# Designs tried in a protein design chat: VHH binders against Aspartate dehydrogenase domain-containing protein (ASPDH). Part 21

Target 1, 283 residues: Aspartate dehydrogenase domain-containing protein (ASPDH), of Homo sapiens (Human) (a6nd91)
Amino acid sequence: MADRGPWRVGVVGYGRLGQSLVSRLLAQGPELGLELVFVWNRDPGRMAGSVPPSLQLQNLAALGERRPDLVVEVAHPKIIHESGAQILRHANLLVGSPSALSDQTTERQLLEASQHWDHAVFVARGALWGAEDIRRLDAAGGLRSLRVTMATHPDGFRLEGPLAAAHSPGPCTVLYEGPVRGLCPFAPRNSNTMAAAALAAPSLGFDGVIGVLVADTSLTDMHVVDVELSGPRGPTGRSFAVHTRRENPAEPGAVTGSATVTAFWQSLLACCQLPSRPGIHLC
Key: E = the ipSAE of ESMFold2; O = the ipSAE of OpenDDE; V2 = 0.75 times the mean of E and O plus 0.25 times the DockQ between their complexes.

## First folded at step 9 (VHH; framework vhh_8emy_2)

Design D6 (from C3 with D31K F101T; at its last look DockQ between E and O 0.01; V2 from the best seeds 0.00; counts 0 for: pae O 8.8 > 2, placed apart)
Fold by ESMFold2, look of step 9:
Structure D6 (fold): chain B 283 residues (1-283), chain A 118 residues (1-118)
Amino acid sequence: as target 1 above (283 residues)
Amino acid sequence: QVQLQESGGGLVQPGSSLRLSCAASGFTFSKYWMHWVRQAPGKGPEWVSSISSGGDYTNYATSVKGRFSISRDNPSKTLYLQMNSLRPEDSAVYYCAREGTKSYFDVRGQGTQVTVSS
């Protein structure tokens, strides 16, 4: 195991989260047994001057030449749809865009590639408060409903398709209420917490976990996430229930808060310590 | 080829009840979550209710909770929506949809018109 050497890590995506991960890998990685072996970004110019040229991967299809043990996706669900199975041919995959798994074809292809090539699909918990408790409750058969509401200023949304044309006529507008699966294609960057919840609660999944997006003009510097769950009715007619409200300060218009960046680094470290087993694992 | 056919709509007065049906074919009905979605003229689709493949889990939009009841009969491959205490705001074309729909803005089936008018 000492002869294995350091875990070789590739990073796909060089936006804010990617830049933070690359910086931490270069500064702290060697002490933790991690070696950054490539960075790829759809716009290679974004890497110029900050990523050493030897680490810049120009063509994602060539990632196997870098012999990664783990590839961390911090770009967009489209990368997972298009390249996830190919990445799994060569390495374990940490999915930073879990909304990609709302597409059943993608989920099936990742599972099949994971089994075939004996590589794990890890999914970061992101900003989901209580993910482990939800997972344990679901595994015990004690979860009957799970609803996740994200509220923020309209400028904090990155919406696509019909949701991009949605209007917020009042100070508080529900943009979407329904299964998380129906939301993810049109709010791929604003549905990751909800997708993580769907993965934490497989008895409900993407069709049973309800996502709610709320545009609230009063939330100029705050992201609010409400998680509501309940269990089966007990002998007295009452049900176990939890309501968690997370209020996170955020820059006006920001999609991701700083606490999520740190949590993602911790997820990366955690998944490097997990067994490399086939399947989809929330970490 | 997935086929969904809604029926049971009509013109009713406020406070009335209706029962919608959705006949399914072309897939193993009992393996999938099923959903009701509605669309009013000039508006986008709105999720109404969901039911798990075995019927054990149900969910409702806030706007209909307590008034609508979703159910299914797996042997006959039929999904139902019992709509009680109907309001003018419930007027819409109602569609059923199967799990795996890419977007609830791309509804399935031909739909059945429900009109609640004084």
Scores: ipSAE 0.567, ipTM 0.857, lowest interface PAE 2.3, mean pLDDT 87
Fold by OpenDDE, look of step 9:
Parts: sequence; structure tokens; C-alpha cells
Structure D6 (fold): chain B 283 residues (1-283), chain A 118 residues (1-118)
Amino acid sequence: as target 1 above (283 residues)
Amino acid sequence: QVQLQESGGGLVQPGSSLRLSCAASGFTFSKYWMHWVRQAPGKGPEWVSSISSGGDYTNYATSVKGRFSISRDNPSKTLYLQMNSLRPEDSAVYYCAREGTKSYFDVRGQGTQVTVSS
């Protein structure tokens, strides 16, 4: 980083994650060779009193004037759908809403823009544990199945469409079980981990990776993410298998747990160390 | 022909203010980042201030921060530098410069002399 000068970072979205990132960038950025150059939020009022006026970007279309090296999206997949390609005109992009990439048109547009403007698309792994191991196993042709289960208190879900009508009649209810691609449009804020898994396992992709949403009323202080995968059969006939369970402290109703916020910060730092080559890169 | 023309320089007392202007012609002014640079006798060029194409972003050298203000009027294709609290060390020829695609400054004017002396 020292040879490149400070990286200019713009943040798109000022929710919980955005606020955390902005705070850290302001406090620790300079020491890390990072400079916050703008913050944008659809509702600019949310930034009032917290973000210096000089850093507040009122018009997202004008982000190029701030000369960012990296734009970090932590708003909503809709921003990626609408503005992802345009952002890539000016800077590398860190996608905080991986569920956006479940849309094939969006994915294609991002790739084209990435190639055209010679900027990288980075995707945060979020709450996905073992992302690199999954990626390696898949690359070796060893991945046969991948299931990602997210369990939270019912109040932690932000569901749309047909999933919004789903009721939790009992203490533990499966709200969805199926391909990740079918989940992302209706759970844009709760499917990012599954989406990251789909990206980590391109052989399965959004159509092959299974996402499971579970509403559990007993989970009052944490989010639980289970990752289950199977690999090739060994000489004994038994298949390679991995099961990870991630318990992340979270307040009731929270969409994102505390460890995930920290993980995102690490992703941001990691992507700054990666080559800025065109393409989509999980970090 | 691409051209930049600075004006507004002069001899002033320490603590005084001066406003420089730069008239642009021959190119789409509103599409370019613009800069002020200065060069004092016996010294190399020093960057002073920058402004984005739309004027939404400004930057200043540490030596002038808080005293100088850069602005632009895109309709009239004019760049400005308001210099307040001038010091003898601010004495230099001030140049307006356009940011290029291959070089940071691809076009500059003839400059205007600013002399701060008691």
C-alpha cells in the first residue's frame, strides 16, 4: 500500500454496516493508507451529525469527482443493479450485497463494465466461514454439494414477495429451502452468505448451492450459519464431508451480527491488497 | 486552440487578499479537473490547489489550506483562486493548469506574478 499512496475509499450506504465502516475509515484509515473520500446514502438525513458535510455525497452519479479507488457498497442489492456498472467506470467495487449477483443480467453487466474500465469487482464473503476452502475444493473438482443454512430470530428477517407471507407457526420453522438463486430476490438482506457461497463454488453456482432460512425463536442473541458440503468418495466409499457451525452474537432483530461487521472490515482491507484485475473476486 | 490565461496577480502587503482568475478556451472546460500551481524564483513548481470538473471536490496544499479557496464557473469557463492572509512565502508565478489524460498537467497558462512584500 505504501507504494500506491493512500487508497481513496467511498462508501455507499450508511446503515449499520456503513456506519461502522465509515467510523473505522475515519479513525484507522490514515494509518492503513486509506482515505475516506465520500459517503452516500439514499436518505442523506441519516448522515447528518455523523458524517462531515464535506464527505457527504449528495448525488451518487457524481462519485467520479471524488476520484475513488474503491467504492464499497453496503446499502442494498438494488444499488448494485442500478449503479454497479456506473461505479465501475470510476473505481473498483466492493460488493457488500452479494445477493445482487444472483441476477444474471447484473452479473453480466458488472463483468462487462469491469473489463471495459479495467476495474475489479470484489465481493465480501460476509458470514461465510471457510470460503477459501470451498473455493479450493470446488476448483479441484471435489465439491459435490453445498448447503448453507441461516438461522435467526424471526425478527431478523427482511423478506419480500412470497416469503414475506410466510408464517412461523412454531419455535423453529424452515422459511425457505432451495437454490440460492430462487432465494436472493425475496431475501435480499438475508441471503448474502448463501450468495457468497455460490460465488465460492462456481461449479454449483446460484442454481446448485442450496440455501436454507430458518426462523428460530430461541435464537435471541445470535445468528447461526451452518455450512454443509460433500466431496468426492474416498477409497473406502465414504465421501469427504464438512460441516461448520458459526454462532455470531447478534441483538434481537438484527440483520447482521457483530462478527460479520468485523469480517466485512477485513474483506475491505483484503481487497485493497488484491490485484485490481477485471473480474469478480471473493474476498 | 487550447488556451489558459491567468490574471489578477500583483504586488500586495502581507495579510492582504488577492483573487486570481484563469480564462479557459479551446476545450470543454467543464469536463476537466483544474489546478493551480506556483513557482517561486529558484524553486521548482509547487502544486497549490485542485478542483473537480463539476466543482464538487476541492483539494489544497498544506501550505495554503485554510487561506486559499479554489472555485470555478463552468458556464464562463473561468477558474478562480481566492488567496487570503497572504504571506511573503506565497510570492510566485501562479499558473492555471488543466489535468490531462496522459500527464497530470498538460496545459497551463503564461502565469501571473504574485508578490507579497511589506
Scores: ipSAE 0.013, ipTM 0.308, lowest interface PAE 8.8, mean pLDDT 92
ESMFold2 (binder alone), look of step 9: mean pLDDT 88; pTM 0.890

## First folded at step 11 (VHH; framework vhh_8emy_2)

Design F1 (from D1 with L107S; at its last look DockQ between E and O 0.01; V2 from the best seeds 0.00; counts 0 for: pae E 12.2 > 2, placed apart)
Fold by ESMFold2, look of step 11:
Structure F1 (fold): chain B 283 residues (1-283), chain A 118 residues (1-118)
Amino acid sequence: as target 1 above (283 residues)
Amino acid sequence: QVQLQESGGGLVQPGSSLRLSCAASGFTFSKYWMHWVRQAPGKGPEWVSSISSGGDYTNYATSVKGRFSISRDNPSKTLYLQMNSLRPEDSAVYYCATEGSKWYFDSRGQGTQVTVSS
């Protein structure tokens, strides 16, 4: 987009992923035709000494004053629930917390705002390896089942409700197995890859994609994602099948692995190159 | 460890010019985005300007745009701020920082005082 003026990018969230994105935007953004225009975080103290004060946005409701072209959410599904439609009034939105879309009211509100204000909702695929292949297979009618298993050390989870009280008696405990929609409310920060899979496979959706959450005490510095899919049974009774395993190095106790940071940067760059149109689009 | 040393400040009249320097060591200077930040007595820290690692892209606070120019010399690991048409409201201690450092708590330098008085 060399012929346009720089895209104005706002970042919502300043945790590990937000810090990496801000660093990359400040360092490489201008070369790519991108200008960081604000950073917001629920705890503004997290930005002190790392983000230039002129770029610190203290009140998210005032984001329109920064005239963003794109707002990148890397905070929490709650921000999408509460502010997603408001953000879409002013800018395209890149959702970094796709588990927010498990809430049907939120999905509807984002679609309505996207159509009304003519701004795209982009959703980052995160740590989901093979998202493009899943999307193409689903669109061709060739996807019958999709199962995503995330395993990490219990310290890497940020769980709520019944899952927060779950006991892990052995070295490896299955905390949840069922539809992704049932997991997202209780693991909003640990279900983003599964939510991305549900969005990549709309024929199955949040109710048809199976999510499995595993606590494994041996995975002290690793997040493991296994994706298993199959197609319809063929004439021989056998099905097309794919199994992938992605091992993401992570800092001890981290929710987000290091490979996810790099993949999210690529999603941001990709959504800046896509034609902007209303709707929810996986990138 | 990152070390930054600011210099070039002074006491000047309104309308004067100053050139600030920042000598950097302890990191690969040419790989990092750099910035200037200032803090006046009784005020919070204020971002002034930033420059990309290669020097091709610059950005300025609205209060200084058109009057200040940021530059860098990667071989000598030195960051500069040319300040023209100085005003009393530009009076502050000026600090340099690399991207991600805690520039007002952990700058590793003492800053350089700029005082503009009639």
Scores: ipSAE 0.006, ipTM 0.220, lowest interface PAE 12.2, mean pLDDT 83
Fold by OpenDDE, look of step 11:
Structure F1 (fold): chain B 283 residues (1-283), chain A 118 residues (1-118)
Amino acid sequence: as target 1 above (283 residues)
Amino acid sequence: QVQLQESGGGLVQPGSSLRLSCAASGFTFSKYWMHWVRQAPGKGPEWVSSISSGGDYTNYATSVKGRFSISRDNPSKTLYLQMNSLRPEDSAVYYCATEGSKWYFDSRGQGTQVTVSS
């Protein structure tokens, strides 16, 4: 980055995560060699008083005019479905909604656009702990199973379709257990960690990685992410196994915990340091 | 066109075994993960089991783990579900499903009824 002018960064989405990123980019960006060049939100009113008018992009299709080097999506997987390829025409893309990649058409479109325009697709790992270790184990052919459990207060879920009908009648309820691909369309905001795991473990992918959603009324101040995996058998017959538990402070009803916001910032910084080669890269 | 046809269901007593089959056509079977899902009356869809394209990886719902076994024969394009130690709560229509971006119930056959009752 030292030999390059500042990286021009656009932010798509101005929710909690977007607000945090914009704030950090404005405050710390210059020192880090980053320049915020636009902010877009479906509801432009949300940016009023917080984002300088000159940085507000009204039409996402016009993002090319801002000459971004990196566009950060922190809005919704729908934005990736609709505009991901278009974004890649102009800039590298950091996907904040990995669940979008559960759609095979979207994945193909992104890859094609990436290759065609010579821009990278980066994916934020979000709340996934041990992403690099999972990736390495999988690359070595050692990953046999991977299960990611997200437990939150019921108010923290944004479920659609058939999952929306499955309300938690009890203090602790499994709302979903199954392949991540089956989860993402109906839990687009609550399956990003699982989606990241699927990307970290290509051998299993969206069909092999198991996602579990748990509604727990006792979780009033945190989100819990459990990652369980198994690996090769050792000489004793016991299989390699890892179980991690991540407790992330979160306000009641929050979809994203505080630590995840910080993690995302780190992903943003990391992707800026990576080569901008075509393909999908977890960061 | 993707076609899936489930068979092998029936009425059985608790503790008994059944073997379900799914005949697949209209796609390259050996390149896709395959899945079993089930739906009981008054309940939402439930994932049961998955198997990788080559059969190297298998997954099971917690509720069926240790009792059910998924397998596949790629040359014949057939998916199997061996169900042992059946329980009344296993009663449902069982569906074979392919890889897809939507809920697996959107990419399924007509299903086969499994009823476990004393």
Scores: ipSAE 0.619, ipTM 0.847, lowest interface PAE 0.8, mean pLDDT 92
ESMFold2 (binder alone), look of step 11: mean pLDDT 82; pTM 0.837

Design F2 (from D1 with K102P L107S; at its last look DockQ between E and O 0.04; V2 from the best seeds 0.00; counts 0 for: pae E 13.5 > 2, grease 25.6 > 24.2, placed apart)
Fold by OpenDDE, look of step 13:
Structure F2 (fold): chain B 283 residues (1-283), chain A 118 residues (1-118)
Amino acid sequence: as target 1 above (283 residues)
Amino acid sequence: QVQLQESGGGLVQPGSSLRLSCAASGFTFSKYWMHWVRQAPGKGPEWVSSISSGGDYTNYATSVKGRFSISRDNPSKTLYLQMNSLRPEDSAVYYCATEGSPWYFDSRGQGTQVTVSS
């Protein structure tokens, strides 16, 4: 990679996470061998005054003209549904909305595109602590169950459809409990950690990993992610078990905590160091 | 076309047991995760249990864990739910589903009524 010049990075989405990434790429990218080559946002007005005009991409379909090595999606799963395969025609893809992969058609299309164009699909682990450990455990046949619980203040949820209509009558309410696949369409912004878990644990997948959303009014300044997993029963009858609790500082109403932003940056850096092999890879 | 037909529901007393069955047709049953979901009157639908295609993995809602047992027979294309220690709050229409989401109505059968009452 050193002989080919800097790694050319495009950013799709200019929300909180996108803004952070763009800022870091501009400030630190050159020293890291990264070059920001474009930024795209559905609403181009959001980039005004913050992103140099020369870096603003008006039409996402024209991203190939910028010759990216990596395109980072931090917009919405809909972008992956609509444009994921197209992006893979031109570059490796880092998916920031892994909930998009809960759609089987999308997953298939991405895999096919990945294979066809010889580009990798990277998935950011986001707020999932221990993603690699989960992956390794699963690969070894040692994973039997995986439950991911996300607890935030009610204002931190961006829920859709029937899930949005659900009432939170108490200080602590379980909004959803069930397979991650069923959750993702109705919680596209709040299910990414669960989706990452599903990808880390292919033996369970989106149908087997359980996602739980909890609205907790006492959580005014943090997001809490609990990961509970079990392995097979040992000779004593006791099962291997892991429980992790991640407390992520977050402003009231924020969808993404501060630590997640940093984690995403690390994922971006990591994927740039990984071989660009076809397939879906957590980073 | 996916067809699912639930049976085995009924009126039972608290503490009793009931076994639900679901006959599946119109798809390769053995390749899919299968799920039970339920809906009680005046409440939203809720996920109950899931089982992997081969039956190696099972999951349960917190509310039924330790009391319910999901199983499947792939040759006969039948899904089962053994419900033990039934409680009044378990009263609902129970649906077999190819999707674990309680809101995907098109991927489940007509349901079977379970009523737990003294």
Scores: ipSAE 0.901, ipTM 0.962, lowest interface PAE 0.5, mean pLDDT 94
Fold by ESMFold2, look of step 11:
Structure F2 (fold): chain B 283 residues (1-283), chain A 118 residues (1-118)
Amino acid sequence: as target 1 above (283 residues)
Amino acid sequence: QVQLQESGGGLVQPGSSLRLSCAASGFTFSKYWMHWVRQAPGKGPEWVSSISSGGDYTNYATSVKGRFSISRDNPSKTLYLQMNSLRPEDSAVYYCATEGSPWYFDSRGQGTQVTVSS
C-alpha cells in the first residue's frame, strides 16, 4: 500500500457492518495507507454525531467530488443494482454481498461500466472456507460440480417470496435444491456463501453451482455448511472429490452466510493490494 | 421474446423410458444454461436438471441422479431430457427453462405431461 500512496475510500452504508468499517478506517486506515473520504447512508440521521460532518455525503450521485479510489458497499444488494454502474464511473467498487451478482442485468451493467471507466469490481469472498482452492481448481479445468448445502434451524433463515411460504413438515426439510442463481433473490441474506462459491468457480457460475437449503430443527445451536465438489469423471466413473463440513456454533435465530467484520476488513485490505483492472474479482 | 416448446411426454408404466425435447427460439440459445423443472398437481415446482451453455457441465437433482440425462444441441436450439427407470413419483408436467428457479420461471415453456402409472 505504501508503494501506491494513500487509497481514498468511500463507504456506502452505515448499518452494523458499515459502522464497524468506518471505525476501523478512522483508527487504523492512515497507517495502512487508507483514507476515509466519505460515508453515505440511505438514512442520513444514522450518521449524525458519529461520522464527522466533513465526511458525510448527502447525495450518493455526488461521490465523484470526493475523488475516491475505492467505494465499499456495505448496505444492501439494491444499492448495487441501482448505483453500482454510477459508482464505477468514479472508482473501483467492493461489493459487500456477493448475492447481488446473481442478477444477470446487474452483472452485465457492472462489467460494462468497469470496462468503460477502467475500474475494477471487487467482491468480498465472505466466510467461504476453501474459496481460493476452489478458484485454483476451476482455473485448471479440474472442477465439474460444486454443491453447497446450508443447514440451520428454521428460525435462522430470512427468506422471501415463495421460499418464505414453504412448509417444513418434518424435523429436516429441504427448502431449496437448485442453481444458486434461483436461490439468491429469495434468500439474499442466507446465500452469500453460495454466491461466493459461484464466483470462485466461474466455469460453473451462478447457474452451475447448486445450492441446497435445509431446515433442521435439531440444529438449535449450530449452523452447518457442506461444500462438495468433484472433478472430471475418469474411465471407471470415479473422479477427484472434496467434501468440507463447517460447523459453526450459533445462538438460535442467527443468520449464516454473512461476512464478519474482520473477514470483510481482510477482503478490503486484500483488494487494495491487487492491481486495478476491469472485471469482477473475488477478493 | 423467449419461446420454449416442450414435447415427448405421455402415459407410461413404471420402469419405462421417455425422451423429452424442448425447442427454443427468441434468444441466443448457445449463450445460456438450460434447465428442466417439473411440477406435480398440488405441489410446488421442483428443479430436475441443468446443462451449461456449451454442454460441458450437467447437474441433477438428488431425486433423479443416475436415472435422467440432460443434453442439448446448440445448432438446432434443442434441449433434451432422457428419463430412464421412471417411477410414479416422476409424474408431473415437465418444463424447460432458462435463467430458472423452481418457484419462479419467467422463461419457461408450456410444459409436457409425464404420467407414470400401472
Scores: ipSAE 0.629, ipTM 0.872, lowest interface PAE 1.5, mean pLDDT 86
ESMFold2 (binder alone), look of step 11: mean pLDDT 83; pTM 0.847
OpenDDE, look of step 11: ipSAE 0.897; ipTM 0.959
ESMFold2, look of step 13: ipSAE 0.000; ipTM 0.291
ESMFold2 (binder alone), look of step 13: mean pLDDT 83; pTM 0.847

Design F3 (from D1 with S101Q L107S; at its last look DockQ between E and O 0.04; V2 from the best seeds 0.00; counts 0 for: pae E 11.7 > 2, placed apart)
Fold by ESMFold2, look of step 11:
Structure F3 (fold): chain B 283 residues (1-283), chain A 118 residues (1-118)
Amino acid sequence: as target 1 above (283 residues)
Amino acid sequence: QVQLQESGGGLVQPGSSLRLSCAASGFTFSKYWMHWVRQAPGKGPEWVSSISSGGDYTNYATSVKGRFSISRDNPSKTLYLQMNSLRPEDSAVYYCATEGQKWYFDSRGQGTQVTVSS
């Protein structure tokens, strides 16, 4: 198998997940055949003092000059909406904000750019436990319902529109329960696991997978994800069912739990081992 | 027990308008978001539109934005979908739903059929 040398990796976004990935790429990347070639953030001041100046990219439109093999988005769905196709001109793209794909125009634009420039769109499965099992069950026609509940402290949400104005009158409040597609625009940073589930289960998709957003004041240092699924009712009226619960430690008010950071690193490593092929691939 | 009855569907030509209604009972209608979802033969469910409990916030699928308008009348416990400039791809069974209601075949209501054909 011919070696190409290290994969050149660019990171878009320098929040908690971006900072962790940059640190891991700088410390462990060379031993894994990965080279960090740029970091970009909307506010470049966040990079000052922690990202070497030579790696700081000031204008995302200039990313092609760094000749990345892979660009990892860990910023916000808006970056995918606005720049995803442009990134795919130059590199494979790992989408860290899969809620962006709830917008059908964005999904189509990414697919078209992927085919045109012959670059893959990878999507991180994040905190979604059991994604491969869900995908296999869905492909076999055995998935009838899929429900993903995200619970955390109200301060851990970054909500928009009517959800931003919602009051949480009790210790535990359901802010939304309905199709994932209807939630993603109002919870772009808190619906990524739900979006990953919708991508893992295309027979249901964003319109058939149910997302539940729960504000729980007792969860000051936890993000909790429950995934519940069922299969078709058999002749006896019984259905196959699975329930998984993932408890992700987090700093108070954090959007991303610590276990999600580790899972994302594994997704990054996994997609670097995959052949580049056009299309959207959950990794 | 939640009860939802959809009506107002029919067979129409492209460019026509239809107004769907959803009569709700068995729950406090004014406290919950309402949704319209559609399903064409052989396809998965497709979210169409949502409206907040007070009616102040609406959201639409990209494919219908600018052509469809969701509304509600909380005193009469009725949800509406005004569908203008109908296209053949809008043909589907349309269902209304409230928060917490599962979207799968064995739990859905009757729905109302919309067929747009030349």
Scores: ipSAE 0.000, ipTM 0.400, lowest interface PAE 11.7, mean pLDDT 84
Fold by OpenDDE, look of step 11:
Structure F3 (fold): chain B 283 residues (1-283), chain A 118 residues (1-118)
Amino acid sequence: as target 1 above (283 residues)
Amino acid sequence: QVQLQESGGGLVQPGSSLRLSCAASGFTFSKYWMHWVRQAPGKGPEWVSSISSGGDYTNYATSVKGRFSISRDNPSKTLYLQMNSLRPEDSAVYYCATEGQKWYFDSRGQGTQVTVSS
């Protein structure tokens, strides 16, 4: 970073993640060779008193004026659908809502824009544990199945469409089980980990990776992410298998746990160190 | 135009077997993942099984794992679902679907009715 000068970073979204990132960029950015150049939020009022007025971007379409090197999306997959390609015209893009990539049109548009403008699409791994190991196993042709289960308190879900009609008759209810592609449109805020997994495992992709949403009323202070995968059979006939359980502290009703916020910051830093080449890259 | 036509459903007793078929046309069948979903009265769509474009990967819902088997014949553009050890709770309209979101949750096909009853 030092050799390239400070990286100019724009933040799109000023929710929990956005606030955290902006705060860190303001406080620690200069020492890390990062410069916050704008913050945008659909509701600009949310930035009042927290973001310097000079850094507030009122019109997202004008982000090019701020000459960012990296734009970080931590708002909603809709922003990626609507503005992802345009962002890539001006800067590298860190996608904080990887569920957006479940839309094939969006994915195609991002890739085309990436190639055309020679900017990278980075994707934050979020709450996905073992992303690199999954990627390596898949690249080796060894990944046979991948299931990602997200369990939270019912109040932590933001579901749409047919999933919104689902109710929890008991203390623990499976709200969804199926391909990640089918989940993302109706759980855009709760499927990002699964989406990251799909990106980590291209052989399976959004159609092959299984996402599971579980509402558990006993989970009042944490989110639980289980990752289960299988690999090749060994000489004994036993298949390679991994099962990880991630317990992430979270307030009741929170969509994002505390550890994920920290992980996202690490993804941002990682992106700044990676080559800026076209394509989609997990960070 | 993408077209999917399901067949093979019927009324059967518990423990029996059925084989569903889905004839696909209007797209390059061999390039796409295919899925089976089902919907029972009063319930939302439920994913049943998926198979990769080449058939190398298969996935199953926990509720059907070990009993159902998904397969495909790419030359004939046909998707299959072998259903063994059928249970009353398997009763539903079964739909085949491709990667499109509407195909998964809002299938435009007619589906095929499977009823498992004594």
Scores: ipSAE 0.104, ipTM 0.555, lowest interface PAE 2.6, mean pLDDT 91
ESMFold2 (binder alone), look of step 11: mean pLDDT 83; pTM 0.848

